# Ledger of designs, part 116: VHH binders against p49116

Target 1, 238 residues: p49116
Amino acid sequence: EGPLLSDTHVTFKLTMPSPMPEYLNVHYICESASRLLFLSMHWARSIPAFQALGQDCNTSLVRACWNELFTLGLAQCAQVMSLSTILAAIVNHLQNSIQEDKLSGDRIKQVMEHIWKLQEFCNSMAKLDIDGYEYAYLKAIVLFSPDHPGLTSTSQIEKFQEKAQMELQDYVQKTYSEDTYRLARILVRLPALRLMSSNITEELFFTGLIGNVSIDSIIPYILKMETAEYNGQITGAS

## First folded at step 7 (VHH)

Design ta5 (framework vhh_7n9e_1)
Fold by OpenDDE, second read of step 8:
Structure ta5 (fold): chain B 238 residues (1-238), chain A 120 residues (1-120)
Amino acid sequence: as target 1 above (238 residues)
Amino acid sequence: DVQLVESGGGLVQAGGSLRLSCAASGFTFSNYGMYWGRQAPGKGREWVSGISWSGGYTAYASSVKGRFTISRDNAKNTLYLQMNNLKPEDTALYYCARPGYTSSDESDYWGQGTQVTVSS
């Protein structure tokens, strides 16, 4: 069997909306997030092993892990996105809601903690200096997680995850041969992804565009979208 | 096509210094960690040093730690190896490499290498 990924899968280039406004409004944030989401989903779709699982299984798999993939994407594209500025803007917008007394104290705490966890995760990944190859395989490990409820073909998913883990291990061993703990340092970051609420992520990044529509509900459509349609959306004004 | 071209090798006396360069092309250089290896006469390939995509993380073989420094310039698609306090046992063909996708070394990309000879 050939490798799980290739150079085409290592490439992960996010194109931001242009021009960047002086004030980051909700629309800009949502558009940026949407582009990242589309890129992440289409990245998954481009993996032969993912295709081999079939449409129903693929959809279920992405529904289960989209928040984790999106978060890894945020970390990977943090510089290009100016993520710190985006998060600051989100907090500022949230402050308006707080002042209007639209949120409970508990909800405010949850949202702020989520933003904190997201920032910490991205910072931790930056400190590790994760490269495009490693990100690709980390995303693969997250994508091919067999422990989500309701999945079919769990044995096959597990095999793909193991393959991803092994190939990442090989990469790290080749590049950093006498640093025996590099792989462990990378992998121990993954549990943090599952501490993050998909609902809160959706509220923070996507509320302005999708309204009451859930990311879960649009995933099947994103996965069926043609590359040309995707590219058209990237270049189009929304 | 992926290409790696090493340069900067030569003959030096023990205690001397050399700076190796590796020019990369045919792939997005900043997407990958890179490493230096060497092969001494009659010996197998030996890992020397590795560097992350931005240079924020580096690793070294115990045999070269404190003497060698790996760095990179992504704008120039170039990998470097500064070698100080060279020893006769450092004599080898040095090569830069980009890892491949399998456990086999044959899946990696490397150049023709540059010869480093350290005289006693």
Scores: ipSAE 0.924, ipTM 0.974, lowest interface PAE 0.4, mean pLDDT 93
Fold by ESMFold2-Fast, scan of step 7:
Structure ta5 (fold): chain B 238 residues (1-238), chain A 120 residues (1-120)
Amino acid sequence: as target 1 above (238 residues)
Amino acid sequence: DVQLVESGGGLVQAGGSLRLSCAASGFTFSNYGMYWGRQAPGKGREWVSGISWSGGYTAYASSVKGRFTISRDNAKNTLYLQMNNLKPEDTALYYCARPGYTSSDESDYWGQGTQVTVSS
């Protein structure tokens, strides 16, 4: 018995590769994205409720929701990452690919629509001025989603999701007592995360680093990673 | 441990102004929204105003809207409440707070408070 999260779970600090190159390249973008992904997975691993579900359930949940967690992380860390600059560089490269006929028009359209959806999502979160507590609980809500196909232990997952929703509600109602609409404005942002393709996220942020392996296939290995190994990934240190 | 220390209260005439400050320590101030509350003798706690982490989002109790302005300086770990056009009914102990993890007000982190007295 006790709250789902603690102050340690509200802390979410991304350490960027340094220095930022004069011209953005695939290596810098992939390294930055990988650090955010590892930070997000380590965050999930640290939650006692998550640990209590067991390794098989943990793996299934993160495989199902990693793109939602990653996208929330992009929004939360947008300033630290200079995300607008990264997305602008990707768009410019993609527009050049249209002129050079390197990709099909349909594929380019899908990728552009994904980038615009991501920009709209990040802008909406920025306008709402979402804080670290709110981000932690939004991540918990998407992590403990009982409705992904193939999940077991759905009743336990649902209880943790409901607990996350209630604690977020309490926080918002205490902080902004007479603003009865803020919680609804925040929660209606979440469905957009499921409309964003994990395959396109992989192409934009992980091409050239993961290579031939999908993110969901490496998740079990990341979740088993020791703390020292995880720290090496997020800082780039030995 | 979370510590919040208020200052700036005092005695003022109706129509006067005061600026309250709250010095925060023991946590990453910029990760949390904050709020000001007040309690007059013989009354329950009343929420006054809330502010988001960057100051980009604020909310006010209907009784103070247009008269009070909440703000923060994250570099200084300080929360402020500018009170203008003070009324006798604003007389109360004012405290800043960081919301806790449960619906209970006991889970919130409160400062010791600073007394504001408005004479008629």
Scores: ipSAE 0.835, ipTM 0.934, lowest interface PAE 0.7, mean pLDDT 88

Design ta50 (framework vhh_7n9e_1)
Fold by ESMFold2-Fast, scan of step 7:
Structure ta50 (fold): chain B 238 residues (1-238), chain A 120 residues (1-120)
Amino acid sequence: as target 1 above (238 residues)
Amino acid sequence: DVQLVESGGGLVQAGGSLRLSCAASGFTFSNYGMYWGRQAPGKGREWVSGISWSGGYTAYASSVKGRFTISRDNAKNTLYLQMNNLKPEDTALYYCARPGWGSSDESDYWGQGTQVTVSS
């Protein structure tokens, strides 16, 4: 049996919308985020092990983990996205939108805490200098999570997750042979992904795309898109 | 296809220095960590040093720590190993490598190597 991923899965190239507006706005942020989401979905769909689980399982897995995959993608593409600039624009918008209503203030606090968690996650990944191979396998570990409620084929999913972890371990051990701590430093960052709210991610990055409809509702459609439509979404062509 | 070509080896006296280079092609160099290995005649392959994609993270075998420095130039697709205070036991064929798939060292992508000989 071959490896879980191939060299093509290590390549993860986000094409940003052009031109960049003079002032960042919700449409630019949502289009950028949508391209990253579609790139992440296309990446997952291209994995033979993922395809082998079947459509219903594929849909359930991605519905459960899309926020974790998206956040890993934000960290991996932080430089090309100018993520710090996008987050600063969101913070500025929130500060200008502060109302006297107490409930609105509590919501703003939750959103600001989410932004802080996201910045800390991206900063920790940058300090570890995570490469494309490591990101690909971290995404695979997250994707093949058997722990989500309502999943079938749990044993097969667990097998693929263990294979992903083993192949990541082999890579890290070959690259940094006598540094026995690097793998643990990387893996300990993953639990934080599950603490980040998918609802807040939707509010920050997908308001212009989704309206009142959740990402969960569009996932089955995205997974069924033909390759040409995926390519159109990730490059902005239609 | 992945190609790795080493250069910079030679004969030096104990206490001397050498700088090895490795030219990489056939893959996106900046997506991968890289490492240097060595093999002395009649011995197995020994890992020497590893470096992350940007050079922000490095690791060294205990036998070379403090004497060798690994670095990379992603714009030139080149990996380097600066070797200082060389010892006769550093005599070996030095290979640059990209980690392969699975647990076997045979799956790694290795260059042909550059010979380093340190006289006593």
Scores: ipSAE 0.808, ipTM 0.922, lowest interface PAE 0.8, mean pLDDT 87

Design ta51 (framework vhh_7n9e_1)
Fold by OpenDDE, second read of step 8:
Structure ta51 (fold): chain B 238 residues (1-238), chain A 120 residues (1-120)
Amino acid sequence: as target 1 above (238 residues)
Amino acid sequence: DVQLVESGGGLVQAGGSLRLSCAASGFTFSNYGMYWGRQAPGKGREWVSGISWSGGYTAYASSVKGRFTISRDNAKNTLYLQMNNLKPEDTALYYCARPGFGSSDESDYWGQGTQVTVSS
């Protein structure tokens, strides 16, 4: 069989909303996040192995791992997004909620810890200097995770994950042949993704756009979006 | 089409230095790690050095560690290999490479190479 991914899957270009405001408002943050989410979902959709699983199964996969894919996307696009500035803005917006006593002390702690973990993860990935090829396969490994509850075709999913892991290993071995620990250093970052709460991520990045609608509920719609419609979302001003 | 063109090779005396260049085209250079390999007469291909997309991470073969330095300029789509304190055993055809997809080495992209000859 051929490789799981190709050059087309290595390309992951996020276009930010324009113009960038002087003050990053909730709308700008949500629009940026939405574009990343769409890009991530359509990236997954472009993988032949993903398509081969069928609509029900691949939708279930994305529902299970969208937060992890999104987080990897944040790390990969951190510079283009000015992620540190976005996170700072999010914190500032949260301060208003805190002052209004809308959040419990425990919830505030949870949200702040989440932001910290997110920043730490992105920083760790930057320190590893992960490239587009490696990100593509890391996303594939996350995408084809068989250990989520309620999945069908788990054997096939596992096979794809193994293939992704092997191909990433091959890449690292070819590029960094005598550094036998490079792969391990990369893969050991993946558990951190599962420490991230999808609910908190949704609240931080998407509350301004989706209101009471969950990301989980819109995933099927995103996966069915036409390329032209997607492009319209990327180039359009909200 | 992916193209890699090496340059900078030549004849040098033991203890001398050379700087190799590799001009890349036909793909987004900054999306990939790159590596240098070499092939000595009568021997197989040998990995020499690898570099991450931004140059923030580098790796070297034990045989060249401390003597060779790999670098890149993404704005120029160029990969470099600074070779210092060259030894006769460094004599080889040096090639730059971009990894392809799949487990086979043949899936990678290579240039035609540049000849480095180190005399005693």
Scores: ipSAE 0.923, ipTM 0.973, lowest interface PAE 0.4, mean pLDDT 93
Fold by ESMFold2-Fast, scan of step 7:
Structure ta51 (fold): chain B 238 residues (1-238), chain A 120 residues (1-120)
Amino acid sequence: as target 1 above (238 residues)
Amino acid sequence: DVQLVESGGGLVQAGGSLRLSCAASGFTFSNYGMYWGRQAPGKGREWVSGISWSGGYTAYASSVKGRFTISRDNAKNTLYLQMNNLKPEDTALYYCARPGFGSSDESDYWGQGTQVTVSS
């Protein structure tokens, strides 16, 4: 049978809100993050293998891995987003909150640790010069994770994950033939994604946009959206 | 409709230099790593060098390391191979390639090739 992904799945184009404000604010950060989240979900929905698993399985997979997909998207789109500038603004806000005693020291420590892990991950991906093909397949490996609780099609999910791993290996071995260690350097980055809290990601990037609901709670509804609604969210044209 | 067109080959004496170019079209060039391969008469295809999307990561076959330099210009959709201190054993048809999809050796996209002949 054919490959897991195609050229359309390698294309991952984030359109940023325009114009950029003079000072970064919650609304700009949340709008940018929302566009990336919807782009990531639209990307997953476009994969034939994903569609073949059925709606209930699709919902379970995305609920389990959305934070990993989102973080890979942040790394891939770091330059387009000016992610370093966004993170610096968040750090500055946290430093001001410490000085003003607005947040507990334990909470600030948790959030700062998350930002450090995110920066480390993005820096490691940039150092490896990960391309669009590699990102697409890393996202597929994460998406087709058979080890999340409650999955009913685990054998098929595992086969799609193995297919993603094999096709990534083929690409890396053909492109960098005598560099036998590049694939391992890439794959050892993935476990770090599971150490990052989805709750802290929501607080940093989605505050003020989703109110009292979690991303996990809205995923089933987002996945059932018509294509036009996805396009509206991705471009900001609602 | 992936298209790869190589140029810059020719006849050169041992110790000489050549710069190969590859014009890419039909895909978003900056999304993919690229590589150069070569095939000498009566031999199979040999990988020569690979480059990541931004040029920040490169790899070379042991036979060409220190003599060849791979580079790219994403604004021009062009891949380059600078070949210095050429040897007779470098004589081959040089191909520009984009890795394909799937696990098949036939999934890659190869250009038509440009002939490099190094006289002793």
Scores: ipSAE 0.839, ipTM 0.937, lowest interface PAE 0.6, mean pLDDT 88

Design ta52 (framework vhh_7n9e_1)
Fold by ESMFold2-Fast, scan of step 7:
Structure ta52 (fold): chain B 238 residues (1-238), chain A 120 residues (1-120)
Amino acid sequence: as target 1 above (238 residues)
Amino acid sequence: DVQLVESGGGLVQAGGSLRLSCAASGFTFSNYGMYWGRQAPGKGREWVSGISWSGGYTAYASSVKGRFTISRDNAKNTLYLQMNNLKPEDTALYYCARPGHGSSDESDYWGQGTQVTVSS
């Protein structure tokens, strides 16, 4: 019928804690990441097609894809976040931990591989000069993934994913008409998102969450938050 | 809401140059790729050149590659097309465009255009 997304869904503005501390710490990284995660969930909630699937389906979809959405958000907001500075600080800390024999070398290797995959992903997106419209539709493609285990309403989810793919195709083909390969270059970046561990993302960016809480466990609560309460979380305002 | 206003067209002799401008308003300019198109009398619309949000990626129609340069200034919400070594075949109404949402050509946003006439 109407388009899957509108100009309001292209807008994606991250408000960072300010100013950045002289020495990066777990609190600053966690607060910054939490703001991006909340912004990403609020973005998903605002899509009429997403709302139409119902609360249970919405929760299942976001639980399945939050790491993909978060990683796309990191790439899109890399400059605003000074992501390269954050990752460099994490790498420096890990290298010092190896030298001081404070962490398992096997675990350090896994985490370093994750960071390198993340850096490569962000660099590839920057090299392609992906815009806000393209990011919005790439996020829609990963959000409306019908192939996660345990999902119901998979035919409707697939329809929305196909609609996202068609609208992205139209945009790219109109903007870069005689560059017939740009869309393929963009889409082949997406499989890498599923190879990134959500557990390692939690350790890198969400260390400092209170108690024995996982992102998976808090998703239903974030999705149920009222707009005013949600806005308070993403801006830090009461 | 979305408004695009072209300027800089005119009459020029073959081999000459023109610089077109497009003033954009009503949307966050830096979120979108943009393109230039043209339409000669009695012909359909022809895509000329496209540019990504930061200007880091550009593409050109084979007929203009090496002669035309697309650029943008996000601080000024302005899109440009520098046209060098113009040919009579470049005579057309030139318009800037922002792709719309959906899969319809009618969803796109076009300006009114600026006329470029190249004499032999």
Scores: ipSAE 0.842, ipTM 0.939, lowest interface PAE 0.7, mean pLDDT 89
Fold by OpenDDE, second read of step 8:
Structure ta52 (fold): chain B 238 residues (1-238), chain A 120 residues (1-120)
Amino acid sequence: as target 1 above (238 residues)
Amino acid sequence: DVQLVESGGGLVQAGGSLRLSCAASGFTFSNYGMYWGRQAPGKGREWVSGISWSGGYTAYASSVKGRFTISRDNAKNTLYLQMNNLKPEDTALYYCARPGHGSSDESDYWGQGTQVTVSS
């Protein structure tokens, strides 16, 4: 069989909303996040192995791992997004809510810890100097995770995950042959993704646009979105 | 189409230095790690050095560590290999490579290579 991914899947280019406002408002943050989410979902959709699982299984997979895919996307696009600035803005907006006594002390702690974990993860990935090829396969490994509850075709999903892992291993071995621990250093970062709450991610990045609608509920719509509609969203949003 | 063109090889005396260049085209250079390999006469291909997409991470074969330095300029789509304190055993055809998909070496992309000859 051929490889799981191709060079077309290595390309992952996020286009930010333009123009960038002087002050990063909630709308700009949400629009930026939405574009990344769409890009991530459509990236997954473009994988032949993903398509082979069928619509129901595909939707279930994305629902299970969208937060992880999104977070990997944030790490990969951190520079283009000015992620540190976005996170700072989010914290500032959060402070307003705190002053208004809208959040409990425990909730504030949870949100701040989430932001910290997110920043730490992105920093750790940057330190490893992960490239587009490696990110593509890391996303594939996350996408084809068989250990989520309620999944069908788990054997096939596992097979695809193994294939992704093997191909990544081959890539790292070819590029960095005598550094036998690089692959392990990369893969050991993946557990950090599951420490982050999808609910908190949703609240931080998407509440301004989605309101009371969950990311979970719109995933089927995103996956069925036409390329032209997606392109329109990227170029004509705001 | 992916193209890699190596240059900078030549004849040098032991203890001398050379700087190899590899011009890349046909793909987004900054999306990939790159590596240098070499093939000595009568021997198989040998990995020499690898570099991450931004150059923030590098790796070297034990045989060249401390003598060779790999670098890249993404703005110029160029990979470099600075070779210092060259030894006769460094004589080989040097090639730059971009890894492909899959386990086969044939999936990788190579240039034609540049000949490095180190005399005693």
Scores: ipSAE 0.921, ipTM 0.972, lowest interface PAE 0.4, mean pLDDT 93

Design ta53 (framework vhh_7n9e_1)
Fold by ESMFold2-Fast, scan of step 7:
Structure ta53 (fold): chain B 238 residues (1-238), chain A 120 residues (1-120)
Amino acid sequence: as target 1 above (238 residues)
Amino acid sequence: DVQLVESGGGLVQAGGSLRLSCAASGFTFSNYGMYWGRQAPGKGREWVSGISWSGGYTAYASSVKGRFTISRDNAKNTLYLQMNNLKPEDTALYYCARAGYGSSDESDYWGQGTQVTVSS
């Protein structure tokens, strides 16, 4: 039928908490990250192809890929978030909190490697000057991944992923016709998303909000939220 | 409703210069890469140049590289093509475009074009 996405799916506007504190703290970082997560979930829910898969499949897909969607969102919104400043503040807070324990040396190494990988990913996307259309389709490719364990409707998911890949290819080949390597440069960035630990992402960006509850455990509840409740979370309705 | 309106074409002698403009409306201009194409009488559409959303990435057809410069002003929703050292072979209808949704040429958005004629 019609195309996988439309102009409404290319629009991705993150509203940051205000005012920005003079010095970044865990509360501000957590609220900023939560807004991005909710925006990403709302984005996924708005796709007709996603809705067509049904609620159980939708929950399974988002549980499997939320970290990849979140990381793409961080790259896309890096300037709005002042992401480099947030990452510097996270490093400072983490070093202060974990230097009391002998095992903290191994943990800080893991976290620092994760931050380096995240910065490298965001820098590569910035260097390629990825646009809103390209980000929307990269998110769709990630969302419609048929290869996660436990998924149902894998044939339909694969068809949506292939549709996303074809439509991204069409866009890139029309916009940059004689740059035959641009699409390959973009797509080769995607496997790195699966190498980034969701547990470390939770520790860095959602400390103090979730406690001991994982993000994938709350996803079914976020996806069940009514439109008004969901919009309240991402826009700050009064 | 996506609209693209080109201007700046005209008649110019070989070796001359022209600057084309394209006014975009009906969509968030800064979310999309844009491109310029051209069509000479009796020929198909040829891609000329493309530009990423911020202008940080550009690409050019080999026939125009070094002579043409694509740029954009996102605050004004305007795409530009600066054409220098024009040749008679550059004579064509020039149109700006945004790729559409789907995987077919029919989904693309094109302006009506602005005529560029280069005399020897």
Scores: ipSAE 0.815, ipTM 0.930, lowest interface PAE 0.8, mean pLDDT 87

Design ta54 (framework vhh_7n9e_1)
Fold by ESMFold2-Fast, scan of step 7:
Structure ta54 (fold): chain B 238 residues (1-238), chain A 120 residues (1-120)
Amino acid sequence: as target 1 above (238 residues)
Amino acid sequence: DVQLVESGGGLVQAGGSLRLSCAASGFTFSNYGMYWGRQAPGKGREWVSGISWSGGYTAYASSVKGRFTISRDNAKNTLYLQMNNLKPEDTALYYCARSGYGSSDESDYWGQGTQVTVSS
């Protein structure tokens, strides 16, 4: 059995809606986030090990981890997205909501705390200078998590996660041979992803979603899209 | 078709300097960390220095720390190693490398190397 990932899986190129508007709006943010989400789903679907688990398992895994994959994608694509500018616009919008309704104050606090956690995570990844290979394997570790409730084939999922961890370790140890602590610094960032609410991510980035449908509800449909349809979504082609 | 081509080696006296270059092609250079290794006659391969994709993070073997500087130019797909205060013990074939996939050294990509000889 060959390696878990290949050079195809290290390539992760987000095509942004063009051009960025002078004043950010909900539609631009939602379109940008949707493209990243579709790119992340297409990335997962392209992994032979993932395909081998079968449709039901694939759906369950992505439903469980889409927020973690999306957040890793935000960190990886932060520069191309101008993520700091998007987050500043969201913060400004939220501050206006505080003035409108005192009763939303606790919710706004939760959302602001989420934004601060997201900013800290992205800054940590930037400071560590995580590359495309490292991101691909961190996403694989997250994707092949055997500990989500309701999963079947957990033994095989665990083996794929261990394989991802071993291959990441090999890469880091070869590239930064005498820096024995780099891998630990990278891996210790992952638990923070589980503390970020998928509900709050949906509110921040997917507000324009039709019918207020949750992301986990549409995942089975996204995963069934033809490759051309995935490519259309991530490039904005129709 | 990953290709790595080193240049800049030569003969230099102890205390001198050399700058090595590595031209990379056949892959998206900016997606990967890169490293320099060396092999002295009759010895195994020794890791020298590694650099992250943007150049924001670097690491060095204890034997070269403070004397060598690794850098990269992603626009030119080129990796560099600036070697100062060279010692006879630095005499080796220097090669640039990118790790492959899996956990085998056989999957890694190595250049052919450029010879560095330091005379006393």
Scores: ipSAE 0.776, ipTM 0.920, lowest interface PAE 1.1, mean pLDDT 88

